# VH-VL binders against q89xp2, part 29

Target 1, 226 residues: q89xp2
Amino acid sequence: MTSPCKHGDRPPGRHDLVFVSPAGWRAMLDARDDLAADSLLARWPKMRWPTIRRRALPHEATGVALGLPLPPSAGKKRVALLVEIDHVASVARPPSLQQARAYAPRNWWPTLDRLDGLALRHSVDARVYGSLAWQSLTGLDYVTGRSDLDVLFEFRSETDIDRFVADVAAIETSAPMRLDGELMSADGAAVNWREVHGGASELLVKSIERVVLLDRHQFISGATGS

## First folded at step 6 (VH-VL)

Design x13 (framework fv_polzastobart)
Fold by ESMFold2-Fast, scan of step 6:
Structure x13 (fold): chain C 226 residues (1-226), chain A 118 residues (1-118), chain B 107 residues (1-107)
Amino acid sequence: as target 1 above (226 residues)
Amino acid sequence: QITLKESGPTLVKPTQTLTLTCTFSGFSLSTSGMGVSWIRQPPGKALEWLASIDWDDDKYNNPSLKSRLTVTKDTSKNQVVLTMTNMDPVDTATYYCAREDYYSFDYWGQGTLVTVSS
Amino acid sequence: DIQMTQSPSSLSTSVGDRVTITCRASQSISSWLAWYQQKPGKAPKLLIYDASSLESGVASRFSGSGSGTDFTFTISSLQPEDVATYFCQQYNSYSWTFGQGTKLEIK
């Protein structure tokens, strides 16, 4: 938001999936022999798997900063990529809870189902990111016995945020995993739901472009208005 | 320097098995992004992809013909072999092998016409 | 399978004319599309890959554009040697599929 990001007419939101064009993949692989030699990374263009937006480093301001995680079996490496804006082919939302459910450990299903029902009651759009999202997108094994469930909660103006996060905390108490996640406003700014539940007056708000401390009232402004 | 050439029978009887060999030079099928495909074209009709084998030794067969198709490679000979069972007169076509560079076909063999008749 | 539909099936035009051929995918293929030229009795020749990239050694009068489901192939000024059948091909997902072809003739 503070610096221009050249990633198309409608920039992707946090955790949105960014699909790189064939020309973009060829350009990246041609520029980096280490990436071209990596058989697993070569599967990304082969299988048409997405990347995600990351915050650009200062020297990357003219391009679109992207990343992808390799699975734990490949050392849990985070691969940093930089593409021209013209090489962003499309953007999609992260998987819904329903889409990811089939790829989740069976003992996670009750928690996923409770979260899905909670989101519907509170007018929240709930999506997964992190290990479960990548497992559902690629079929590769990202989820381990120590994995968190990472959920993105996009709230609406009618959402009672305080009640929603209290209910999320209640669901976590009976969950077989740590329930991590973010509350996201309509403008794409996100904060860890646990900070909101903790009653902090200032929140660490994350966007694609930056991380900043904002007053709680400023972050949730418009959520309770007409 | 990159070349591909198909070899095999030009006449096949109905119910027989067709075996075609693609011999290539000037590239390695171990290079990431590289593959070799078999593509056929019946006289006067569109191109139809049959099977591929790539740098990861992943094999892909056209689902409509999957039960009839086998593709293998012999890296020491720079060869890719297609086997197609239960040949029928409708399978009469020119059969091509082609190099895949991230799945576009940038170099093609000359093709071999295979006629299926009694 | 992703279906590829070309239009027109055939066309006849004059030397120097601009020729446009279209290709439509039944679902989004991003830019995973190639265009091939096939002269009678010959193997296809790659002209355009990744929807708009000109293959090395191919004349600059050939170009491609489009993304998603709708793609265009253009010859800016038709030459006699361009008489051929032109095919599009998607490589977004297996099974790879080709259009039915467009036969280009000079009148």
Scores: ipSAE 0.033, ipTM 0.598, lowest interface PAE 6.9, mean pLDDT 86

Design x14 (framework fv_polzastobart)
Fold by ESMFold2-Fast, scan of step 6:
Structure x14 (fold): chain C 226 residues (1-226), chain A 118 residues (1-118), chain B 107 residues (1-107)
Amino acid sequence: as target 1 above (226 residues)
Amino acid sequence: QITLKESGPTLVKPTQTLTLTCTFSGFSLSTSGMGVSWIRQPPGKALEWLASIDWDDDKYNNPSLKSRLTVTKDTSKNQVVLTMTNMDPVDTATYYCAREDYWSFDYWGQGTLVTVSS
Amino acid sequence: DIQMTQSPSSLSTSVGDRVTITCRASQSISSWLAWYQQKPGKAPKLLIYDASSLESGVASRFSGSGSGTDFTFTISSLQPEDVATYFCQQYNSYPWTFGQGTKLEIK
């Protein structure tokens, strides 16, 4: 369950949830007999569940490229969808750590609580994506005994990045699962937090548009002004 | 080609249970996205949704009437049955069954007027 | 529950006139809204779904628009056979709810 935001509030970024209008769902189902025949996929528009933004393929340049991950029981398929921009009803941020907690395995709760406190202390906006996010959004079983906890940390210019990732690493040390995740700057560029913590001179920076290698200082100072 | 028709008693005594059957043709409730709803309309008043059942046997009942409502389906007979307990004169209405094609009611039965006597 | 309020409750106009009926939801329903026509003694008939999509076989003079909380249903040029009560219905969340209806008559 998430609160939808209007397009004008902020452009959609990595891992943002995209809610498709009923007309958009009908257009996709009419175009794709394979989707229309799938009983589980019919649940998405019925339950008003979201999709996620993905990078567009060359032939998709005129539309909004979306993805829909199916749970492991359905083969861990990632369904590629394409809608017209006017069929995007709303955009929302991924679930917060607090929202996801209720759907997480109980042994993950201390880690989620520690991360929530850390994010609050550093004025970082922490969200979940991946398996736990989809389990939280749909109530379907996405999380398995081998799942990572995937966290998106959107930092601000005043954030002490080095201290923050050191604290994330400390939390991971005592966690019952692997902490995967991304640091995201205000412009939507994201990098794996572990690369930043490891002191790599170049970082693999991901955006909705592309993937590029950037100098560590360039990424951090470009976003934070330090 | 798609048709729905309601059947059941037209007169019910207060406190009795109403059972209505919707018999349909031209579609299957095993088809993904398909459902059947029961909607009623008291004379001269607005439509009120009562209950829905879909291709996956998921059931939804109006919360204001939930304890009184049961909806079931028999896919082999192309029938959906509504049961409503403890009938009252205020329940006097025309009762419709309608097809949900994913979410809108695109085909409706003719309706059956059920009068609950004083 | 989401409350649907229609205006006006009744309307009397002349053949050929443009008719506008509005529907307001108590909370955002995106475009999960349908419009139905009901003639006396008959079942409702779907005219518009998904706020603005015209149902197959329905005359092109009927249209719908809006999103969020405010919706409009329009008949571009009223015909005698359009005399009926019109209802909006939200299907954003259960329970499905209908407006109170707008009765349309010809002078």
Scores: ipSAE 0.455, ipTM 0.747, lowest interface PAE 2.3, mean pLDDT 88

Design x15 (framework fv_polzastobart)
Fold by ESMFold2-Fast, scan of step 6:
Structure x15 (fold): chain C 226 residues (1-226), chain A 118 residues (1-118), chain B 107 residues (1-107)
Amino acid sequence: as target 1 above (226 residues)
Amino acid sequence: QITLKESGPTLVKPTQTLTLTCTFSGFSLSTSGMGVSWIRQPPGKALEWLASIDWDDEKYNNPSLKSRLTVTKDTSKNQVVLTMTNMDPVDTATYYCAREDYWSFDYWGQGTLVTVSS
Amino acid sequence: DIQMTQSPSSLSTSVGDRVTITCRASQSISSWLAWYQQKPGKAPKLLIYDASSLESGVASRFSGSGSGTDFTFTISSLQPEDVATYFCQQYNSYSWTFGQGTKLEIK
C-alpha cells in the first residue's frame, strides 16, 4: 500500500505504525536541513523504522502528519514530519505484548504475562505503544524508571468490558509501573481504560481525526457518535 | 570526486585470516547517512553483502558469516578494514568496498580478487 | 533472509530493442530496491535506486518500476555499450540481498 486512503484498504488507526517510502524520506531530508544534519534521525531511513500518525495542524491539511518520538537521551522530543500521501509505503499494527516482552525490564515481565493471559481470556487484542513499543522497534533506550506501560486493548463484541477493565485494575495494583492505556473498538475509536473502570456515563473518545464525548453505551455498542 | 580502493593479499591459504583495507576519498564517514560496505562476488556468482560500518560507528555483519567477520574504521586515515577468519576455497571471490546511501551502493572500488588455495 | 529472484538469467537482443528484466522479492520490500550494471571485469555501477529513481549521470533510457514484491528494469532503446550483467538488490530488510544477475548480450 502506498496510500492509507486507498479505497477498500484499512485506514491507519490510533498508534498504528506508518512506514515512509524512500522517496518520502529523501523529500523530507532535502527540505529540512535540521533533519539531514541529525545523526539519530538518519537512523530512521537507514533502518526503515516507522513513524506514528498525528493530527494535522491547519497548515498541514494537504499531507499526512507524522510524529517521530526520540529517546530520552535525545531529549525525548517528538519530531513533527509531513509527507505526501503517496509516500506512505505501509501501515502496521503496534507490537504485541509478546513481541515487546523481550525488550522490557525484567520486573515488568509478570505484568506483561498477566495482561497477555487476560487479553486471551476476554477476546482482546493487546498491543503496546509508547516507550516500550519504540524500544522494541528500534532497540534504543526509551524505557526509564519513570516510564508507564502503555497498552492498546482492541475489544471484540464478545468482550465483557466491565469485567475486563476491573481485571486490568487488579493487575495494576501489583505492577511495578503505572499501567496506562486505551480500549479500542473495531472501528478505531479509543478511550482511556480508567474512564471506563471509573463508571463515567460519558467518555472522552479519541480517533485519529477527532475527540468527542459519547455515552458509555454508544461506545461499547460500536456507535461512535454519528 | 569520490573514490574507493581495496588493498590486501591476493592469495590466502585455507584456515588463514584475510585482512582487506578500503581507502577512500571525496567523502567523510562522519557524515550522517554515510556508510561503507564490503561486498564479494565469487566467479560467476551473485554479489553477497558481507559487512558494513556507518557514520555512527555502528557495525553490521551478514548473519550467515557473522562469527567470521570484523569491520572497523579509522576516520583519520579514511580507511575501513575487513577481517575474515578461517578462509576456505569457497571464499575465493572479488572483494569490493562500496559507499552506502541508506544501503544502496552508489560508488564502488575496483575490487580485489582473493584466491583461497593451498 | 529475503530471497531476490531475477528473470531472465540471460537474454540476447538487438540494438534499439526495448529490454525488460524482472526481480521478485520473497516478501514485501516496499520500494527499497536498487539496480546495478556490471560490465566484464569492472565493479558494479548504480543505475536505479529506490525502485524508480535514476542515479545522477545515468542515461535516461534506463528506468525502473514496481513496489512490494515485483519490480522491473527497462532499457527503452538498447545501445552497444549496455552489454553487461544487471543485478537487483533489496535494502528493506537486514541482511541485504542481491538477485542472481541477468546477462545481456547483443545479437
Scores: ipSAE 0.595, ipTM 0.812, lowest interface PAE 1.9, mean pLDDT 89

Design x16 (framework fv_polzastobart)
Fold by ESMFold2-Fast, scan of step 6:
Structure x16 (fold): chain C 226 residues (1-226), chain A 118 residues (1-118), chain B 107 residues (1-107)
Amino acid sequence: as target 1 above (226 residues)
Amino acid sequence: QITLKESGPTLVKPTQTLTLTCTFSGFSLSRSGMGVSWIRQPPGKALEWLASIDWDDDKYNNPSLKSRLTVTKDTSKNQVVLTMTNMDPVDTATYYCAREDYWSFDYWGQGTLVTVSS
Amino acid sequence: DIQMTQSPSSLSTSVGDRVTITCRASQSISSWLAWYQQKPGKAPKLLIYDASSLESGVASRFSGSGSGTDFTFTISSLQPEDVATYFCQQYNSYSWTFGQGTKLEIK
């Protein structure tokens, strides 16, 4: 598992994993018969699998809004959950490329290894989210023949972003899957790597609290929210 | 009322296979989140979890004993069956079945002592 | 596997005393922990679940506390019928593991 942080040490960032306490699961299941009756959802509290943070709806302002992505066999539905803040037991980063590798299709291994090496050379912390992440966390079948590989690339100030995304694009040309993902600054703001590679002068940057249109150079310099 | 009761031989010879049956009432093992576990306790020693089976027929076996253990369910009879191969005198223990409602073992059978001797 | 270590392995004390038993997990189990009472010749009985929740029908003198790796079970005022072996159990991950037990005796 990814390195967990206690609740309150750090607020959940994009794609972070949220672990709910037993009391939290009991409260949620007792409140909703539909959740309690779902055979697959019952595995979550039994197996201690994480949830993911989602943006709260207006009526959910007093709780922590969470989601459970169900596998394709169950309709690729995201189950919306709401939990009291005191029922968040811990938060962890999404799986590393190395952690996810063991659960990936074997023909994805060369791409994962190339990305891991590239990230090391460019001072980038690369993590997996989406289908492969959930397959590695649960052992359930999330990855299909049409699945993308979704990677979070958290860059540092010393990272040469333009060279990095060019190298990512080069790796994708020989990959057996589409390589999707986000470039993320240290403060948690993220943009699709392909948008940066495409040379757009302005980027739609997503953060926990907002979506902001930033100048490309402003984002690359890591100056989000300043 | 919820009850569980173990049944099976009380004496097994070394190298033989042990088969124990847990018969339960008052709940359905088809209910989401429900499971039944087998736990054993050698005389005067700690409890050791052996195997469990869940509402969807998912089976979990103790890794140290995995090759020797099989757990099955018969929903029509409200029974869970444990099979353990190649019995040895060190396997002498009281064997329990217990209900698992999402997490903890909230109801236990009375246990059955199985002695393995020549 | 997660290892569960109980302390002490045995305890002898007097009626009316406060009894404290501890349980330590080899890795964090959040609050996925139960405490059981086992009297001689009997099956274990669930006393505490989710680290601190008292099972229905269990006397209020029993309590549990803790989270993460360190857990405590307390009997606020020992009664003669409390003579038993007490076990902690983690249910954070398969395989389920129990502590070695604490045998409680009266002097």
Scores: ipSAE 0.437, ipTM 0.733, lowest interface PAE 2.8, mean pLDDT 88

Design y01 (framework fv_polzastobart)
Fold by ESMFold2-Fast, scan of step 6:
Structure y01 (fold): chain C 226 residues (1-226), chain A 123 residues (1-123), chain B 107 residues (1-107)
Amino acid sequence: as target 1 above (226 residues)
Amino acid sequence: QITLKESGPTLVKPTQTLTLTCTFSGFSLRTSGMGVSWIRQPPGKALEWLASIDWDDDKYNNPSLKSRLTVTKDTSKNQVVLTMTNMDPVDTATYYCARGYDEDYYYYGMDVWGQGTLVTVSS
Amino acid sequence: DIQMTQSPSSLSTSVGDRVTITCRASQGISSWLAWYQQKPGKAPKLLIYAASSLQSGVASRFSGSGSGTDFTFTISSLQPEDVATYFCQQANSFPYTFGQGTKLEIK
C-alpha cells in the first residue's frame, strides 16, 4: 500500500517536494492550454522533476495546491498548479545542504560547509529551498550573481534558538551572498530567522494553512518546551 | 509605513533621454519576493507597464519599448532608476513606480504606488 | 503579449446598485490577476489580488471571481465614493498588461 506520506512522517508541508504522477501531469496539461504550450513545462514530467506545496486559494480547497518556479532565463515565472490527491505519486524533503553543494557556485561552498557544521552542533536539520534547491533538482540555471542562499532550519526542542540565529548571523558576515531562511518547528510553523535575530516582539509565522502574527516569546517558549 | 516617490524632469525635448528615480522606504529590495515596477499613463488613456526589477536583480522590460528602456537599482540608497531613450511627444504621460510582491506562488498585486510624475515631451 | 479586454468601457448607475465589470484574457492566466481603482488625478489603488482575494483595508462590498480567461469584478452596493475608473491587470507573464479600463459614474 502506497501513500503520499508514510506512517510516522508528518504530512507534506512547507517547501516539501511533491511528485505528480504521469496521469496527473496529462490531466493538468489537457486542462490548461497555457501550460501545454510552454516547452519547459512539457519537459517537467519527462524529467520527473518535482513541484512544491503551496497554500490553497479558497476555490482550490478540494485539491492539492502545488507550484513550480521557472528559471530566470524563462522569465522567473511561478506556475501555480492544482491536482487531485490521487495524482500525488510521492513526497520528499527539500535537498540537504550536502545534496545541493555540488550545484552551488564554488565561492558558496565555505558558507554551505559552515552552515552544515552549525546545524549539526545545534540539532538542526538544514535544507535548501529557493534558487539553489531548484538548480540542484533540475540542473537548470536558477542561481544568479544576486541570488540569496535560502535555508530551511528545522529545529528541535533542545535547540537554543537565540544562540543558533546569532551564529547564523556570524556566518553571513563573511558570506558572498545574503543568507535568507526560515526557522521551522516540528509542526511546520516557520519564521524568518532574521526577524528572530533582530529582536522583533511579534513574528510573522507562516504555515501551510495560514500566516499569523505571534508574540516572540510564545513562539520561542513553545519551541523549547515540550 | 511603505512609501514610494518618483523624481526627475517634468519637461523633456524630443530625442532626449528621460531618467526617473523611484525613492522608497519601509521595505528592502533585498527581501525575497520584492520588486518595483514602472508604469505610465498618457492623459485619458489606460495604464501601460514599462519595466520591473526584483530582489534578485532580474530585469524585465516591455518588448514594445525594450531597446529604449533600462532599469537599475541601488539597494543602499533604496532607489530604482528608469532610463528611456529617444523621447517623443507620444511618450507624454504620468509615470508611476509601484511595489510588487510575490510569495508562495501568489501575486499580491502592486500594493503601494508613488504619487506619479507628469512628464511632458514637447519642443 | 496577453491582451486584456474589459467590458463595459463605461457604466452609469445608481447608489445601492450591484455593479459588475468583466475582464477577458487572450490566454489562460490562472489566478494571476489584480483589480485596481483609480480616482481622477490619483495613483491606482489595489483592491483585489490573485483574482479573488480582497486587499487589506478594502471595503467588503468589492469582490472578484474567475480563473483562466474570464474574470468578474463586483461592487455589491455602489457608494458615492466608488466613482472611479477600474482596471484589471494580468501578471501571468511579462509584459504585464492592463485592461483598457471601465469608467464608473453615478446617474
Scores: ipSAE 0.074, ipTM 0.610, lowest interface PAE 4.8, mean pLDDT 86

Design y02 (framework fv_polzastobart)
Fold by ESMFold2-Fast, scan of step 6:
Parts: sequence; C-alpha cells; structure tokens
Structure y02 (fold): chain C 226 residues (1-226), chain A 123 residues (1-123), chain B 107 residues (1-107)
Amino acid sequence: as target 1 above (226 residues)
Amino acid sequence: QITLKESGPTLVKPTQTLTLTCTFSGFSLSTRGMGVSWIRQPPGKALEWLASIDWDDDKYNNPSLKSRLTVTKDTSKNQVVLTMTNMDPVDTATYYCARGYDEDYYYYGMDVWGQGTLVTVSS
Amino acid sequence: DIQMTQSPSSLSTSVGDRVTITCRASQGISSWLAWYQQKPGKAPKLLIYAASSLQSGVASRFSGSGSGTDFTFTISSLQPEDVATYFCQQANSFPYTFGQGTKLEIK
C-alpha cells in the first residue's frame, strides 16, 4: 500500500489543484474550530472542490501546506490548511483556457481564444489560475470588473520564449483586462511573463519552496534543455 | 531601499474633499503580492485601516467609510492616491501609506511605512 | 468586521522584565496577524508577521505566538528603547483591523 501521491500522481506544484480526501477534510475541520464554523468551508468537501499547494511554514514541514481563496464577497480571505500526505486524494492541473472560457465574462472570450491559439503555436501548455480558475472550479463569483486574467504558461524545450512573450504583449494591447501570468519551466520554477518581456537581466523566480533572483539567461537556457 | 511618502494639504475645512498622494520608490506595484494601504491615526487613538490597492488593481475600502473613499494607482509615477469626501473634524488624524506584501497565503505585514502627514479638519 | 481586543491597555514594568501582551480576534484568523511598535511621533514599525515570524532586522527578544483567535506578543527582557505603543493587526479579511494598542512604559 502507498499514499495517493505514490500511485503515479506527481507531487503538487505551483498552482496545481490538490483534492483532499473526506477523511482529510474531517481531520482538518476537527482540528480547527474556526474552519469548522465557516459555512463555505463546510461545503468545500461536499462539492469536491480543490485546494492548492502553498509554501509550508517552519512548523508545517511534516505535512502538506494547502490553501484556498474565498470569494471577494467574503473579504478576500485566503484559508491556510494543513493535511497529512496520505490525505491527498489526487492532484490535477489548473483549468485549461477552454475549460474556463464558459465561466468568463463574454468580453474576455476573444482574448482567451487568441491565447489558446498562441499557446498551441508555441508548444506552450496554457492554464488559468486566480479568480477565473476559482470561478470555473466552484461556480462562485470570484471575477469582478477589475480582475486580471491570470494565465500559467508552461513552456517546452522547443518554445521560443522571447517570441512568445512578445506575442502575449501584442494580445494584451486589445484585451479588455490586464493579462497577468507566469512562465513556468518543467521543474516548476516560474517567473512573471512581463519581467521577461521587459528585458530584465535578473528575474524574480518563484517555486513551491522559495523565491529567488536568477539571471535571465540562466533561467531561460536551463529550462529549455535543448 | 524602499521608501513611501505622503503628500497633500495639512488643513482641510469641514465638508471639503481630502486628496492625499503616496509616492513610493524601490518597488513596483505591478509585482504580484504587492499592495499599498492607507491607514490613519487620530491623536492618541488606535490605527484605522482605510483602503488598499494591490498589484491587480483590486481596491478595498473600509465599509465604515463606504462611499467616502476612493483609492487609485498610477504605476508609471509610482503613486497611490486616496480621496476622502465630506471631511469632518473627527477625521483629524495622521494619515499613513504603507507597503504590504503577501505571497501565496503568507502575509508579510505592512513592512515599510511613510512618515505620516497630519491632516487637521477645522474651520 | 473582525474585532481585535488587545490587553492590557497599558503596562508599566522594569528593565529586564518579561513583557506579555495578548490579542484576541472575534473570529478565527489563522496566522494572519502582525505586531507593530510605534514610538511617539513616529510611524509604526513591523516587528512580527504571520503571527510568529520575526521581521528582518528586529531584535530577537521580540516574539509572537498563537493561531486562530488567541495571540501573544512577548518581549523576553525589556530594554529602555522598547518604550512604545504596541498594536496587533489582522489581515485575514477586509477591512483590516487593529487592536486598540498597549502603551508600554518603564518605571
């Protein structure tokens, strides 16, 4: 017998969706009276909605640090959770642009369609995270008139990163919203696409473990592996 | 180094609108997780959070002052502007702007504050 | 709104003493709590974030603990420079709210 993660599921990475078992939810809610009193959190396991992985605090090193955002109507509350590894039932990728489209404001549709086509041409796996992702996963109102479209761009070794971010910038020019997003290498290191497009010599690279400044060439070249 | 500085009128008459500008350096309000908050403190009283604006232009206003507060940003000028309408003598306070940083469910507090500007509301 | 009740409202003690200030939230806030020091005429200074993490450059005699609704701020050995008002602040939800402050004086 192995834990759920050892059945071929990869460890949760940045923005990956983590589904907690019913036993895991019960253990978390039993340990925290404040969480158990929250009516929306009581619905979370019943609706089979995911969490995401966050960085562990020092005292959380032996567990899996998770989180979920409540809708803006709940005051932009981010709920931090801790679960034992054997209570992780499954891991999934964030919603694709196509999956999230039906939940997006209609005026966002042309931009989503352009990004989907762009990603296909550049060998990029494009996913949504942030407000639109949570709205598509839960059906709750996360997207507001001021929300960004948050896109995770997982590039491949064949991706021309400089060309790709120039094309993203061109799409943003006609978009009705700000395009925020991260370029992610296969090892899970991510950087804001705008920093790459802006020509910064050092990039603020984020991973599940830490945030660090890396040389632009080092990040881009190391990630391609060509 | 990171700095923030408040500017605006130090004396406001009752019913007038207060406009305060926070000018900052050493960080970008386009960076995910970055935000700027406005906090006030009446003489000898506790701190009161007024409003915040973050990297994605999400705006949050204190409900107790709802409709009186507007917060905006100009990232090209490194400025955040607070507007508060219908000023009253009870609004006399030192007004601060402060940088907040949070990253993936981890709140780093308001780590850098401006020096504050005393705004007196009197006739 | 989440109410932050801070106690005591004032405290007078001696150099070298252990000082404890408490903060209670009206509802659960996990670890979304910060502690600030404010000296007369100055802006607040962040000392502790995420309930228990010491801000860079802050003296190790300051510490924080707690989660959920009950939080504690401690100065292990009071120094003359620690005379100030101390505030807790929750960031679990908007509006952010502060405790009413604890004025610390040395006798």
Scores: ipSAE 0.057, ipTM 0.598, lowest interface PAE 4.6, mean pLDDT 86

Design y03 (framework fv_polzastobart)
Fold by ESMFold2-Fast, scan of step 6:
Structure y03 (fold): chain C 226 residues (1-226), chain A 123 residues (1-123), chain B 107 residues (1-107)
Amino acid sequence: as target 1 above (226 residues)
Amino acid sequence: QITLKESGPTLVKPTQTLTLTCTFSGFSLSTSGMGVSWIRQPPGKALEWLASIDWDDDKYNNPSLKSRLTVTKDTSKNQVVLTMTNMDPVDTATYYCARGYDEDYYYYGMDVWGQGTLVTVSS
Amino acid sequence: DIQMTQSPSSLSTSVGDRVTITCRASQGISSWLAWYQQKPGKAPKLLIYAASYLQSGVASRFSGSGSGTDFTFTISSLQPEDVATYFCQQANSFPYTFGQGTKLEIK
């Protein structure tokens, strides 16, 4: 458990796990009849399951904008939540590939192992998000026969991005699933790895503040300090 | 640079089937959150959404036209195809394809549009 | 289907004026709303997404606000190049629906 977000602490970034206090959950459920009526959301605080941070709309700027995905059996809905900053109990990084491995279909294991080895060689911090992450965090059935493996690749200034995404693509050719995911720079800006590998001249760059189209070279040089 | 371009017949007879192709570059429709929509606009009138297809091959058709509409994608060619059956003079409109993005709990709008193609339905 | 109603249908004002266009949804759409600008003979251009976020490359004089059923689009200081028809669009549920448009002209 890390300390709650407060003055001087680094705020949670994209895909980071945010744990809301019992008082924060009570405040959210009391404010929204639709959420209080949902049986799975009523269980969320009791099970101590996390949320993730999302971008705040202007009217939400004084709070912490959060979200959580419901499993496919509950309609595959994304639930937007808003909480007071003092109701954030702790934050954590998304699950590692090794943490999530035990919850993955067995036929995904070789791909997870290859990605873990690749990330270590390229000085990339690889973590899971999406369906496999939520399955590993909750024990609920998020992964289906149609699910992608979603990986967050936080790269360093020394990372050869073009070589790295080419190696990711090579791993995908033998994978039993579609390999999706994001390349994230140290400042929290993220882009889909497939767009980078595909040679797109402009990239859809996502951050906690906004989504913008950037020239490929601007993103790569800005992210690596060039 | 991200571009989309519509192609297909500009003249269609009543009762015939219209097939339009959207060819795009600079992005992949296999990227999570990405979709392509078809929108039409009769001369001097409002925009009407027709259909969308997304990265997961989920297809959405306007219920008012559902029996007439089919949308498909060919990811290897970066193409999305709209088929509309039983064309009528009231279907005369400029037809657009546009890229949509829907993730992180927000609707990001249709940020890049094709130039549009005018389809006239006349005997 | 969710009906989107824009007000006014047209307006004419002066360069430098503050322009306000409203859009009302027939049912709650949270913040699943975008605003587009369309000039004659051209495709629509996205200005605002998620009700209040300015699209990259769009001038800061444009802004959006609102949530639920009532939404506002504002041009803080009208410029000559802003002459166009403006449309709101909801994406809360399929079918996506557009407002009827607001035609903006300079006196």
Scores: ipSAE 0.019, ipTM 0.556, lowest interface PAE 5.4, mean pLDDT 86

Design y04 (framework fv_polzastobart)
Fold by ESMFold2-Fast, scan of step 6:
Structure y04 (fold): chain C 226 residues (1-226), chain A 123 residues (1-123), chain B 107 residues (1-107)
Amino acid sequence: as target 1 above (226 residues)
Amino acid sequence: QITLKESGPTLVKPTQTLTLTCTFSGFSLSTSGMGVSWIRQPPGKALEWLASIDWDDDKYNNPSLKSRLTVTKDTSKNQVVLTMTNMDPVDTATYYCARGWDEDYYYYGMDVWGQGTLVTVSS
Amino acid sequence: DIQMTQSPSSLSTSVGDRVTITCRASQGISSWLAWYQQKPGKAPKLLIYAASSLQSGVASRFSGSGSGTDFTFTISSLQPEDVATYFCQQANSFPYTFGQGTKLEIK
């Protein structure tokens, strides 16, 4: 899908897909008996399924910290992986709403279509992460009757954040599922949209570098050009 | 300062239902990644995880206790409630609530615990 | 369910000694493991999260290592206040499970 990151290209952000080379998978499975013993993980390299970037712990600074979720039938495990940079074959953006639509329950389609239109109107790039994203990427059953729809909303400087989250909340009122997700700035800092809409005084801001609590006004002012 | 405190009956008769309330301050259960867990410890024994509820209202119950457990939250009151049905003397334990935080594959552990409340099940 | 086997069950040693406690998971848990200290009559206290990360405010003599199935908790130089029961806990899958605990005493 997306070409490998090059000098001057946008660095990979939250929920971006990371494809590990065959040599990287071999090195990782050879080093980790627990991973090699997992029958579903044995299929991951064969099917060319991605991983995602996660924040590196201090002891992981020499490598690229990655993760992947196993489906609910395999216990909802989150598998943490570590690879060398040379074993990263390519990176891609999370699936668009349209790419994921075909894999979603049919009763989710009106909500996905409304969100796609809303994002266009507000100059927002909307992507899917979480259970629907993984179902669309692998064809495995990640989405259950209790699943949330998780959407990554990458906003631009012209985006009216307060109006956007109010419109997201309005769409959720008639949705057949809980609509969760993150607002992400161009530099990769993300916050849960519901915290912004709900008026929380402090926001949990997430990035590939860290998680911090920031004042709501500080985050919003930067996003709206104040 | 972050605090959690358990409250509820200290004595329960066999077959009765136990209801425990965890009241917390210094954080919100509407904050992404935040959750509250219930853990118990029989006198002199190991810790046993009972249930968790997260910011997204996703609920997890220990399968060994089957349908006996219900966990709910009231975000406006900063409370999480555990209900356990059909109490038995073997359920005698100190019951704790604790804040857990995980997100994006990064597990922060249960970093703040209540003082615990001893619940004795006897006639 | 993931079973956590902790060893030894009890340990008696001297002030200044290096103390090692191990924890083994019945299946792979990556780094989804925490270590807790519990003193008599008190709630557990988080010491180590993500297998090897030191909790804020915890003395640097405590450390954790390992990944997958085999984990180690170390006290580099035992102090009198370290007398407690220590527990490992996995968070890789539900139900969360704890080790049986290691009771640490001073000779």
Scores: ipSAE 0.061, ipTM 0.622, lowest interface PAE 5.3, mean pLDDT 86

